# VH-VL binders against B9 domain-containing protein 2 (B9d2), part 29

Target 1, 175 residues: B9 domain-containing protein 2 (B9d2), of Mus musculus (Mouse) (q3uk10)
Amino acid sequence: MAEVHVIGQIIGATGFSESSLFCKWGIHTGAAWKLLSGVREGQTQVDTPQIGDMAYWSHPIDLHFATKGLQGWPRLHLQVWSQDSFGRCQLAGYGFCHVPSSPGTHQLDCPTWRPLGSWREQLARAFVGGGPQLLHADTIYSGADRYRLHTAAGGTVHLGIGLLLRHFDRYGVEC
Key: E = the ipSAE of ESMFold2; O = the ipSAE of OpenDDE; V2 = 0.75 times the mean of E and O plus 0.25 times the DockQ between their complexes.

## First folded at step 16 (VH-VL; framework fv_greziprubart)

Design Gj2 (from Gc2 with heavy chain F27Y Q35H; at its last look DockQ between E and O 0.52; V2 from the best seeds 0.00; counts 0 for: pae O 4.5 > 2)
Fold by OpenDDE, look of step 16:
Structure Gj2 (fold): chain C 175 residues (1-175), chain A 123 residues (1-123), chain B 112 residues (1-112)
Amino acid sequence: as target 1 above (175 residues)
Amino acid sequence: EMQLVESGGGLVQPGGSLRLSCAASGYTFTDYYMHWVRQAPGKGPEWVGLIRNKADSYTTQYAASVKGRFTISRDDSKNSVYLQMNSLKTEDTAVYYCARDEYGDWIYAFDIWGQGVLVTVSS
Amino acid sequence: DIVMTQSPLSLPVTPGEPASISCRSSQSLLYSNGYNYIDWYLQKPGQSPQLLIYLGKYRASGVPDRFSGSGSGTDFTLKISRVEAEDVGVYFCMQALETPLTFGQGTKLEIK
């Protein structure tokens, strides 16, 4: 089988107003992908940057996949969480980015969105999507569109990702 | 490599019909919205329409210029999206592209395009 | 429909020099969520369009950092800090706020 190494780090985040931030992440792939080493999900440490400063996590990502094809290429899901002085956590932003398909080193900026509303509503929307609002009648027919209508701009998560491909030619897979 | 490949098209008389196909490979086709965009000679692109994924019930939207005449459909089992064009007009002459919506969850951004297929409507 | 107006339509540039393309929308592309729903695409000669910038300022995967998007509301700018030969082509802005999605006329960037 062809092999894909995803090596890098979640560097940090900018554009968040919260003082204490950490990131939950997961990598999603199609059924044809098998994880040979690493973990599919993780959580960074908490950083407490000064207001306006970048949060730094430097959280390593080291994944080794085997795949029978290109279908279901890896995608990163990111959740930026804030922690208040009492230790309570709130979702500050959610986003996703595709893992690059080109071999080499990549710098990724992943924009995030945050649900609007109460914590319960935010949580619900984060997983299911928001309720309908008829701001744009032409675009309110999907969960994605509804989610967009009930979101606010979040910060940006910065990643450095290296991609290594092996044996793709052997299996007739071109990237 | 992730790619889209259009097929079909060609020369057709006004009032005629054509069916374009777009075959996707290299990614999980079922997860993404698909769009059709056309470009007349010497002009900028024109959005034709979209079809959403299964999770969003395969709903479609069309530009006013093609609504009622064009139909977008998809077959996830074949990793394909289609554009049925009926009652074609000379102004429909263009290169037709299928495009993947990378961030269909919250934005419209076309990160993968097909090579395009020429449709010529002429008497 | 939202009308997108680009300027200039023709942009001759000396390699190594910066370039700037403007795009104006007939209505604000700033959504209530704080993002500007505008994309930038490049169509190189004989090729299909390719995504450069989305949400006004984020570079698509593989796009060099010499490309940058800025602006808010109705006025947007695509900048190339140092134009290279490979940057030749037609640049399009596209509003992604609402359907129908609409494109600018295009800006043809050529090397002097």
Scores: ipSAE 0.019, ipTM 0.684, lowest interface PAE 4.5, mean pLDDT 87
Fold by ESMFold2, look of step 16:
Structure Gj2 (fold): chain C 175 residues (1-175), chain A 123 residues (1-123), chain B 112 residues (1-112)
Amino acid sequence: as target 1 above (175 residues)
Amino acid sequence: EMQLVESGGGLVQPGGSLRLSCAASGYTFTDYYMHWVRQAPGKGPEWVGLIRNKADSYTTQYAASVKGRFTISRDDSKNSVYLQMNSLKTEDTAVYYCARDEYGDWIYAFDIWGQGVLVTVSS
Amino acid sequence: DIVMTQSPLSLPVTPGEPASISCRSSQSLLYSNGYNYIDWYLQKPGQSPQLLIYLGKYRASGVPDRFSGSGSGTDFTLKISRVEAEDVGVYFCMQALETPLTFGQGTKLEIK
């Protein structure tokens, strides 16, 4: 019964051209992982930075997991959304990264891909289902061309993640 | 701890066959693409090929130097990827690594590597 | 196939001082989406390679902030702001734009 406590924040984002931004996030884990406290998904409020400035959210993450093994280590999925003057929201970027496996404080810079055209809706549906590996498309292109041709480089999401491990000594991990 | 462990290497004669295995642990193996990369003694690494996940129909790609001779497969129930090497040549002598592709086709970035296994092709 | 050329091939460094490794590709790695598709790896003595930098500038998990990547198009640089003893090994760039994925010949960083 090893335990992982993920404490930190989604600090904000840089490199987006849109003026009003918020971030949806989710944590995916394997079947042997149980969430003891916290919520495995969330959403920041909207921030409206000046063009070229950092969107700043300081959105807390506070998750406590128990696990019976190392398989299915938590993976973070991020969606950056823009909001227009009519309140309509569009997906401005998608990214994902692993939660670090070592204890201590980590700063993460997560690249995003801006979906183009109809791919915004397709990727948003895949985000609900757990990321780009669940997305499928009929195409004549290779896998890399499929995603790269339908996206542009997005901005970067910045996170500060602290990790506390307990009872991992049996697996040879220093706690 | 996220880990990849290769096995099945050894000495084989030119024209022979060998099967390498790579066992994964500590992550959701079924979500990731897997690659084989080899490194001849004293040389830089050479990409051998990849196998995609179930969502992308387990499709494969190979370097020209091994295409038609090597086959990559995987068994998600055993968290394992395999490299079947046929018609081996002395030029195939190398340490063979399996590697996890963190982002799949979005980025080819190998964030986890096995310890490697030596394959020697010699008369 | 895209050819990756590294320089220098050997880099002796005094601990605490900066280091810089260059990599040049035979064609642009800047894709139309705006990212440069290049990775940097370190192979420490007796170990497997480990990822340092991807997409030209993003540090992999657990990589110290003294490592940074820069450059665009065909010319790329890995910088270490202050070299430490554990940084010894061979550094490889790899193009991640298209298969077959190809590596540079390596830069051996060693303590003098």
Scores: ipSAE 0.560, ipTM 0.832, lowest interface PAE 2.2, mean pLDDT 86
ESMFold2 (binder alone), look of step 16: mean pLDDT 93; pTM 0.952

Design Gj3 (from Gc2 with heavy chain A99T R100T; at its last look DockQ between E and O 0.03; V2 from the best seeds 0.00; counts 0 for: pae E 18.9 > 2, placed apart)
Fold by OpenDDE, look of step 16:
Structure Gj3 (fold): chain C 175 residues (1-175), chain A 123 residues (1-123), chain B 112 residues (1-112)
Amino acid sequence: as target 1 above (175 residues)
Amino acid sequence: EMQLVESGGGLVQPGGSLRLSCAASGFTFTDYYMQWVRQAPGKGPEWVGLIRNKADSYTTQYAASVKGRFTISRDDSKNSVYLQMNSLKTEDTAVYYCTTDEYGDWIYAFDIWGQGVLVTVSS
Amino acid sequence: DIVMTQSPLSLPVTPGEPASISCRSSQSLLYSNGYNYIDWYLQKPGQSPQLLIYLGKYRASGVPDRFSGSGSGTDFTLKISRVEAEDVGVYFCMQALETPLTFGQGTKLEIK
């Protein structure tokens, strides 16, 4: 089978106003993908940046996949969490980032949204956090995406990802 | 391997009806919004409509050009979405695509497309 | 409905040279969450459309670094830093802010 190595790190994040930031992450793939080595999820350490400064995590990612096709290419889901003054964890941002398909090293910026309203409250219940007001309730029936409707501006997670491809030509997988 | 495959289509007279099917393989789309997009010869794509997932009560939306004539439905048990087209017009002639996002997170960013199926409405 | 207007409609390019496609929307695509809900698609000859850029500036999976999206509000640009033969096709912008989703007319990129 064709093989994909994803090697890199979650460097850090910018655009967050919260303190004591850490990132929960996961890797998603299609059914045609099999993880040969590595872990599909992880959590960074906590960094407490100054206001306006970048949070640094330098959390390593090392994944080895086998695949039969291009569909369902790996994608990272990221959750940026913060702690308040009471030690409660709050979701500060949620986003997805496509893993590059070109061999080599890449710098990735992953946009995030922070949940609002009941969605945030549901997530917060698990971590004993508070919930902000829903600002866009009037657009619920406008045909807009429900994920968008319940989100506000979030920061950006920065990643450095190296990609190695093996045996794609041998198994008829074209990139 | 994840893919969408449209079927049905063909030649139909104005005023006729046709039912398109889109079958998903390699994954389940139970949680996904499904979209139909069509493309007339030599023109850009046109959004036809969407059907939401079970969590959102399978609600649908349609383009004004097809509203009242087309119906989108889905059968999650068969991993399929359908487009029932009634009262077809010549301007409905197009390649019809079934599309969705790859992971169900980017509802309006279509990174999974079928190969398309041609519908020709002609006398 | 939001009207998407692309320019140019035809874009002949010499390989290795940069290319730029403009897309204007009849209303702002900037949502309250700070993102612009515009996507860019490429339809290569005989193929289905494929996603290039989402939310105005983020590359989809498999999209090379030579592609970039920029802009905000009503004016957006897709740029190709160095056009390659494989980039031939029709490029479409699409607003994803609200239904009905609407596409631009398309820009046909050809190699000189």
Scores: ipSAE 0.076, ipTM 0.731, lowest interface PAE 4.2, mean pLDDT 86
Fold by ESMFold2, look of step 16:
Structure Gj3 (fold): chain C 175 residues (1-175), chain A 123 residues (1-123), chain B 112 residues (1-112)
Amino acid sequence: as target 1 above (175 residues)
Amino acid sequence: EMQLVESGGGLVQPGGSLRLSCAASGFTFTDYYMQWVRQAPGKGPEWVGLIRNKADSYTTQYAASVKGRFTISRDDSKNSVYLQMNSLKTEDTAVYYCTTDEYGDWIYAFDIWGQGVLVTVSS
Amino acid sequence: DIVMTQSPLSLPVTPGEPASISCRSSQSLLYSNGYNYIDWYLQKPGQSPQLLIYLGKYRASGVPDRFSGSGSGTDFTLKISRVEAEDVGVYFCMQALETPLTFGQGTKLEIK
């Protein structure tokens, strides 16, 4: 069996107009993937940037998977939330990116999109009710009239991901 | 919800034959290897053999104790795996389970088991 | 074939106390990827086996934290930090390194 070790962190975020931010995250894999250790989802602490426009979280990611194929490669789903001074939380952006498929260290910049108007409330409920994977990325982006016309670009989440692959030569990947 | 249900057990005389069936539901059967494990009364389990999926050409492997007498086959259109048991011996008396793991890795752990069916080989 | 030998074969335990079951293999189960290819199963009375631990130390889905696996090479241990009444049954180790897959003879855990 082939194995993937994902060790890194959610460093922070830039480009959000909101000042107090935290990130909920999840990792989605296909049916051929089994989590051997680690946690599939988590949440950062709130950070309020004081100097510059970057929220810093330094939230660790430490996941170990086994897999029998390359289909269903891990994907990160990210929700950036803002918190006001009364503790109320609002979705500031939703993002999606793939975990890199090559071994080594990677810096990832995951763009986010914020829903506009009543779509913001509907998407926030869908994310909470079914987690990050409730809405398939194709549904969000391929439902273009529904989502592209009613979304705005959000900020960017920055990650540092170290990837170690073992026993992938059966699938044509050198590791 | 992944489920496996065995059927076809019973009483046979030595030298006889039986065919066991295992019906799968709740998963994409064609992606999985399927395995048979048996457990004689009062003893630990014994691996019987496996059949791979279409992607790996439906190849099979068997324990030495059953090789040449037992044949594992599958019908992907019916989500079923079969164990044809020929030339049965009294030592083949056991509860027979079909099993797989969530990812179908035959060198890995079995977390999906059927309820088992009893096969008794007795004169 | 790899032979798996369990001890003890019978394990009476007082509820709330720890329990430990050992398993030895006739060959090393440590593969070049750094994992030990050994699994642990519990068979409760009248039920099919259920997976507890895989690859020597990883808990299967829904298995309580009081179960843990350890060991390397040829010597492995399943530990229950605090035995509960629902833990009674027969425990089996299995090597998953090579076919034919082989099981230990079992350890019957009983409440005394």
Scores: ipSAE 0.000, ipTM 0.450, lowest interface PAE 18.9, mean pLDDT 79
ESMFold2 (binder alone), look of step 16: mean pLDDT 92; pTM 0.941

Design Gj4 (from Gc2 with heavy chain A55P; at its last look DockQ between E and O 0.03; V2 from the best seeds 0.00; counts 0 for: pae O 11.3 > 2, placed apart)
Fold by OpenDDE, look of step 16:
Structure Gj4 (fold): chain C 175 residues (1-175), chain A 123 residues (1-123), chain B 112 residues (1-112)
Amino acid sequence: as target 1 above (175 residues)
Amino acid sequence: EMQLVESGGGLVQPGGSLRLSCAASGFTFTDYYMQWVRQAPGKGPEWVGLIRNKPDSYTTQYAASVKGRFTISRDDSKNSVYLQMNSLKTEDTAVYYCARDEYGDWIYAFDIWGQGVLVTVSS
Amino acid sequence: DIVMTQSPLSLPVTPGEPASISCRSSQSLLYSNGYNYIDWYLQKPGQSPQLLIYLGKYRASGVPDRFSGSGSGTDFTLKISRVEAEDVGVYFCMQALETPLTFGQGTKLEIK
């Protein structure tokens, strides 16, 4: 099978007003993709940057996939969370970005959005919970523009991603 | 030791009401969704419903078979979850379990179960 | 609703021999995150269900390595490499992909 190595890190985030931030992340793929090594989700440590400063996480991503096709190319689901002085966590922003499809090193800036009003809780559930919530999250991703009316621009998550492709030509997978 | 302990239950007539309680200990109760599952005699488990935690606004979901009749609530100050059962039917007869759901860590399984409490609806 | 179908419903096993239980879902339980949202539970006689396997292949804490879960999509298997007397009970699969959560019929494992 064709192989895809995704190697990099979640560097940090900017543009958030919250003082204490961490990131929950997940990698999503199509059914034709198989994870050979690595983890599909993770959580960064908490960083408490000064107001206006970048939060730094330097959280490593190291994934090795096998795939039979291009459909369902990996995408990163990002959740930026804030922690208040009482230890309560709230969703500060959500976003997704596709893993680059061209070999090499990439700098990614993934914009995030924060839900407004009653949508906040709904989206929070969609991203935190499993089962129906996860399904709902997929719906949100597929129709992101529809939900932007109920969201506000959040900060930006910065990633460094290296992509290695192997045996794509051998298995007739063309990018 | 992490545990859930159900209480309440008993015999009730059709149309009656009953309130079940589930007390949690040994873990941070507020971090978890709580589930109710029932099992009729000689049958497999049936999902009853769930209640989410405070960050998710304590929202609930119910099985169609109990929707409108059953209400799940929780009191985080008491580390307890409740199942209010109204308009009980004979088919509601079952052992009722509360269970902890690890939704928070992308793990969706009931890893802690109570001992169960029997509810018998009979005339 | 997603229908979970187990087979066999009755499983007599000689101690020391392997056992295999199948669970089929009416819909794929493979989510876009790559995980299969299926759990396996064991209900020993007179006890509450206990988690054995979650997300299709991960053993719960305290579960012996003789238990294993496999499969993807709609077909899943719980295997016991060497059945012991303490493994007697009813095994259930459960899908956790969407509500309502649904269980299989159960497989009653007995010692011959």
Scores: ipSAE 0.000, ipTM 0.554, lowest interface PAE 11.3, mean pLDDT 86
Fold by ESMFold2, look of step 16:
Structure Gj4 (fold): chain C 175 residues (1-175), chain A 123 residues (1-123), chain B 112 residues (1-112)
Amino acid sequence: as target 1 above (175 residues)
Amino acid sequence: EMQLVESGGGLVQPGGSLRLSCAASGFTFTDYYMQWVRQAPGKGPEWVGLIRNKPDSYTTQYAASVKGRFTISRDDSKNSVYLQMNSLKTEDTAVYYCARDEYGDWIYAFDIWGQGVLVTVSS
Amino acid sequence: DIVMTQSPLSLPVTPGEPASISCRSSQSLLYSNGYNYIDWYLQKPGQSPQLLIYLGKYRASGVPDRFSGSGSGTDFTLKISRVEAEDVGVYFCMQALETPLTFGQGTKLEIK
């Protein structure tokens, strides 16, 4: 079986006006992928940066997969949350990005979208089915406007991802 | 490795028909919208159209230059997308690419492209 | 339809030097949510296009950091801080705001 090690960190986030930020994350793979060690989801600690600064988490990601094929390559799902002085949490941004397919170290800058109005609950659950989908949404808009009209640009999540591939030679991938 | 492979191109006469196929492998095909883009010799790319996935009811959109003549479909059981081209004109001569739309309607960003297939429409 | 105009159409560059490619749209690509919906693609000789930049400034996976995108509204720039031999090809901008999606005419980058 081919193996993938995803070793790195969720470094932090920039471009959020909210303070006291943390990030929930998950990784989704296809049916041919088995997690050998690590956990598929997690949450950073809360960071309260000084004015205009980066929220800084340095949250480790250490995942080891085995796979029978190339379908279902891992994808990261990210939710940035803010916490007020009463401990109440609100979704400040969500997004996703692919785990890189080439070995080595990678710096990822992932855009996020901040939900507006009544969409917060649905967007917090949007990744239940493995993608950025609005659950139970009834929209009169089609195409890109159904997402863009109900969101604003969020900040950016920064990740450092190291990728190690083993036994991919039979699939034409450098190892 | 994530791949898209087009097939079904070739030489056809004006007014003829041709069906292109695009086979996907190495990713969960049903999660993604699929796009068709063409590139005439010596020119920049031209968007042809898109097809959404099952959660979005397989809806399609087309460029005005092909609307009513071309039809995009997909078969999720075969991990394939198709372009049915009818009433072909010499101006339809191009290399045809299928592409994966990474973010769907959130961002139209084409992160995986096939190698392309040549369609030549001439007498 | 949104018209995308690139300049220059041909860009000879000495290796190791910077390069800059401009793209202008006939209407604003800045959506009310705050993102600019523009992508940049590179088509190397004999190859299919590959995504370099999306949302005006985000590098696609595996794209070197010598590539950067900037601009807002109707004026956008792709910069290569130090051109390498592997960067030869035709560069296209594409507006991703609305269908029909439209491309610029292309900028051919070549080594002098």
Scores: ipSAE 0.568, ipTM 0.832, lowest interface PAE 1.9, mean pLDDT 86
ESMFold2 (binder alone), look of step 16: mean pLDDT 93; pTM 0.943

Design Gj5 (from Gc2 with light chain K57R; at its last look DockQ between E and O 0.03; V2 from the best seeds 0.00; counts 0 for: pae O 7.1 > 2, placed apart)
Fold by ESMFold2, look of step 16:
Structure Gj5 (fold): chain C 175 residues (1-175), chain A 123 residues (1-123), chain B 112 residues (1-112)
Amino acid sequence: as target 1 above (175 residues)
Amino acid sequence: EMQLVESGGGLVQPGGSLRLSCAASGFTFTDYYMQWVRQAPGKGPEWVGLIRNKADSYTTQYAASVKGRFTISRDDSKNSVYLQMNSLKTEDTAVYYCARDEYGDWIYAFDIWGQGVLVTVSS
Amino acid sequence: DIVMTQSPLSLPVTPGEPASISCRSSQSLLYSNGYNYIDWYLQKPGQSPQLLIYLGRYRASGVPDRFSGSGSGTDFTLKISRVEAEDVGVYFCMQALETPLTFGQGTKLEIK
């Protein structure tokens, strides 16, 4: 079985108007992928930047997969949340990006969409590890307008992802 | 390795039909929209159409030049998308690519392309 | 349909020097949510297109940071800070605002 090690960090975020931010994340893989170590989802601490406008989390990602095929390559899902002075949390941006498929170190900049109105609740309930499970807009909206009319451009999440591919022996796990 | 492999191209007479297939591997096919794009020799690409995923009810859209003649379908159990081309014209001669739509309707961004298959329509 | 017009159509460049490719749309690609819906693709000789830039400024996975996108509204630019031999090919912009999606005519980047 081939082995993939995803090691890196969710560095932080820029371009959000909110001042106290944290990120919930999840990873989605296909059925042929088994997680050998690590967890498929997590949450950063809250950062309230004192200098500049970048939230820094430096949140580690350390996932070790085995796979018997190349189908279902990992995809990251990200929810940026804000916390106000009363401790109330609100979804500030939703985004997703693919784990790179080549070995080495990668810098990723992931765009996000700020949900508006009732879409905050819907996107917050989306299964971060399972991908966007969004209702079709009613008959008034179709295609791209369904997402674009209910969102605004959000900030950007910055990640540093190292990918190690270990080709293991010529023998697979027998069933 | 994420890849798309087209098949089913070839030579056909005007008015004829062809069905192209595109087999996907290396990613969770059922999560993604799929696109067809064609490129006539010496020209830039031309968008043909798209098919959405199961969550968005497999809906389709087509370029005006092919609407009513071409049909896009998919079979998630086979990780495949298809382009049924009817009433072919010489103007349909092109290399046909299938492509993965990375962000669906959020951003139409085609991050994975097949190698393409040549369709030649001539008498 | 939104018409995408590229310039120049041919761009000879000395290796190590910068290159700049322009794309103009017949309508604004800046949506009310604040994003510009434009992609850039490179088609190397004998290959299928590959995505370089989306939303006008975000690099696709594996794309070197010498590639950058800029512009807003109707006028967009792809820049290569230092052209390398592997960058030769035809560059296409595509508007991603609305279907039917439409491409520019292409810019052929060649080494002098």
Scores: ipSAE 0.597, ipTM 0.826, lowest interface PAE 1.8, mean pLDDT 86
Fold by OpenDDE, look of step 16:
Structure Gj5 (fold): chain C 175 residues (1-175), chain A 123 residues (1-123), chain B 112 residues (1-112)
Amino acid sequence: as target 1 above (175 residues)
Amino acid sequence: EMQLVESGGGLVQPGGSLRLSCAASGFTFTDYYMQWVRQAPGKGPEWVGLIRNKADSYTTQYAASVKGRFTISRDDSKNSVYLQMNSLKTEDTAVYYCARDEYGDWIYAFDIWGQGVLVTVSS
Amino acid sequence: DIVMTQSPLSLPVTPGEPASISCRSSQSLLYSNGYNYIDWYLQKPGQSPQLLIYLGRYRASGVPDRFSGSGSGTDFTLKISRVEAEDVGVYFCMQALETPLTFGQGTKLEIK
């Protein structure tokens, strides 16, 4: 089958007013995609940047997919969390970005929004305890941009992603 | 929350029939292969069979021990998969699980399981 | 059919100590793509099985890093670096190379 390697890192984030930031992330794909190696979700370490400075995580992403088609191309779901001095965590922003479809190295800037009201709880449920465990994202992402009505602009998560494609021509998958 | 819930189990006499249902929620059911696995008391799991998704023409496969007697079907409109069990034998006594096949024919890994339903075949 | 053989069948472990479970297949589970088609499942008491490891070494979502899978061909090992109370249950290996899918006998991990 056609193969896609996603190799890179979550570099960090800018534009957040909070300190002590970390990122929970997940990768989602369509039914035609199967993860062969790697993990579908993770969590960065905490960084406490000075006000106005970039938070650095340098969290590695290394995924290997097989796919039957282009539909359901991998997308990253990101949640930026802050931790206060008492250890309480709050959602500072959420966002998603598609993995690039062209081979090579890419720099991605993923804008985030912070949910207002009850949306914080709803989005938080996407990740469960015992480490980041992302629920099926289609439930969350259904109705594109509907959550923006109840969100405020957040910061930006910066990613470096390398994309390697293999055997796309052999299996009639055209990018 | 993603979950599978089995129903339809119970006590049945040898030679009888029973139909199990498995209702899925919390994920796009139509995209996934579904598996049936059973576990006799005090034993390890035994694969019963699978049904593929619409994209793969709803094709099925069965373990030799149940082939010809059991039929797996699905109703995507109801997010449900079924196990029709005919000509039941005492050795069919087990807890029956439905499971989501995350990878289908790619890998066969069952990442979501139902709670299981007990089927007892006894005179 | 591929026969999966686990050992030991019973594994008493002191909390904090490591544990190791072996699974042997009657034929190689190494596919031409370089992956070993074996899964590991844990069935905690009174619960349904849950996926721990797929393709021999990759942790499923939410699985702690104290769990690891290794091996290739016909010999595989599930390791728990530090056993915790919540790790109690029956562990099963399953070959995922071909149908019929087949499971090992199970290894019952108990706390001493």
Scores: ipSAE 0.018, ipTM 0.592, lowest interface PAE 7.1, mean pLDDT 87
ESMFold2 (binder alone), look of step 16: mean pLDDT 93; pTM 0.945

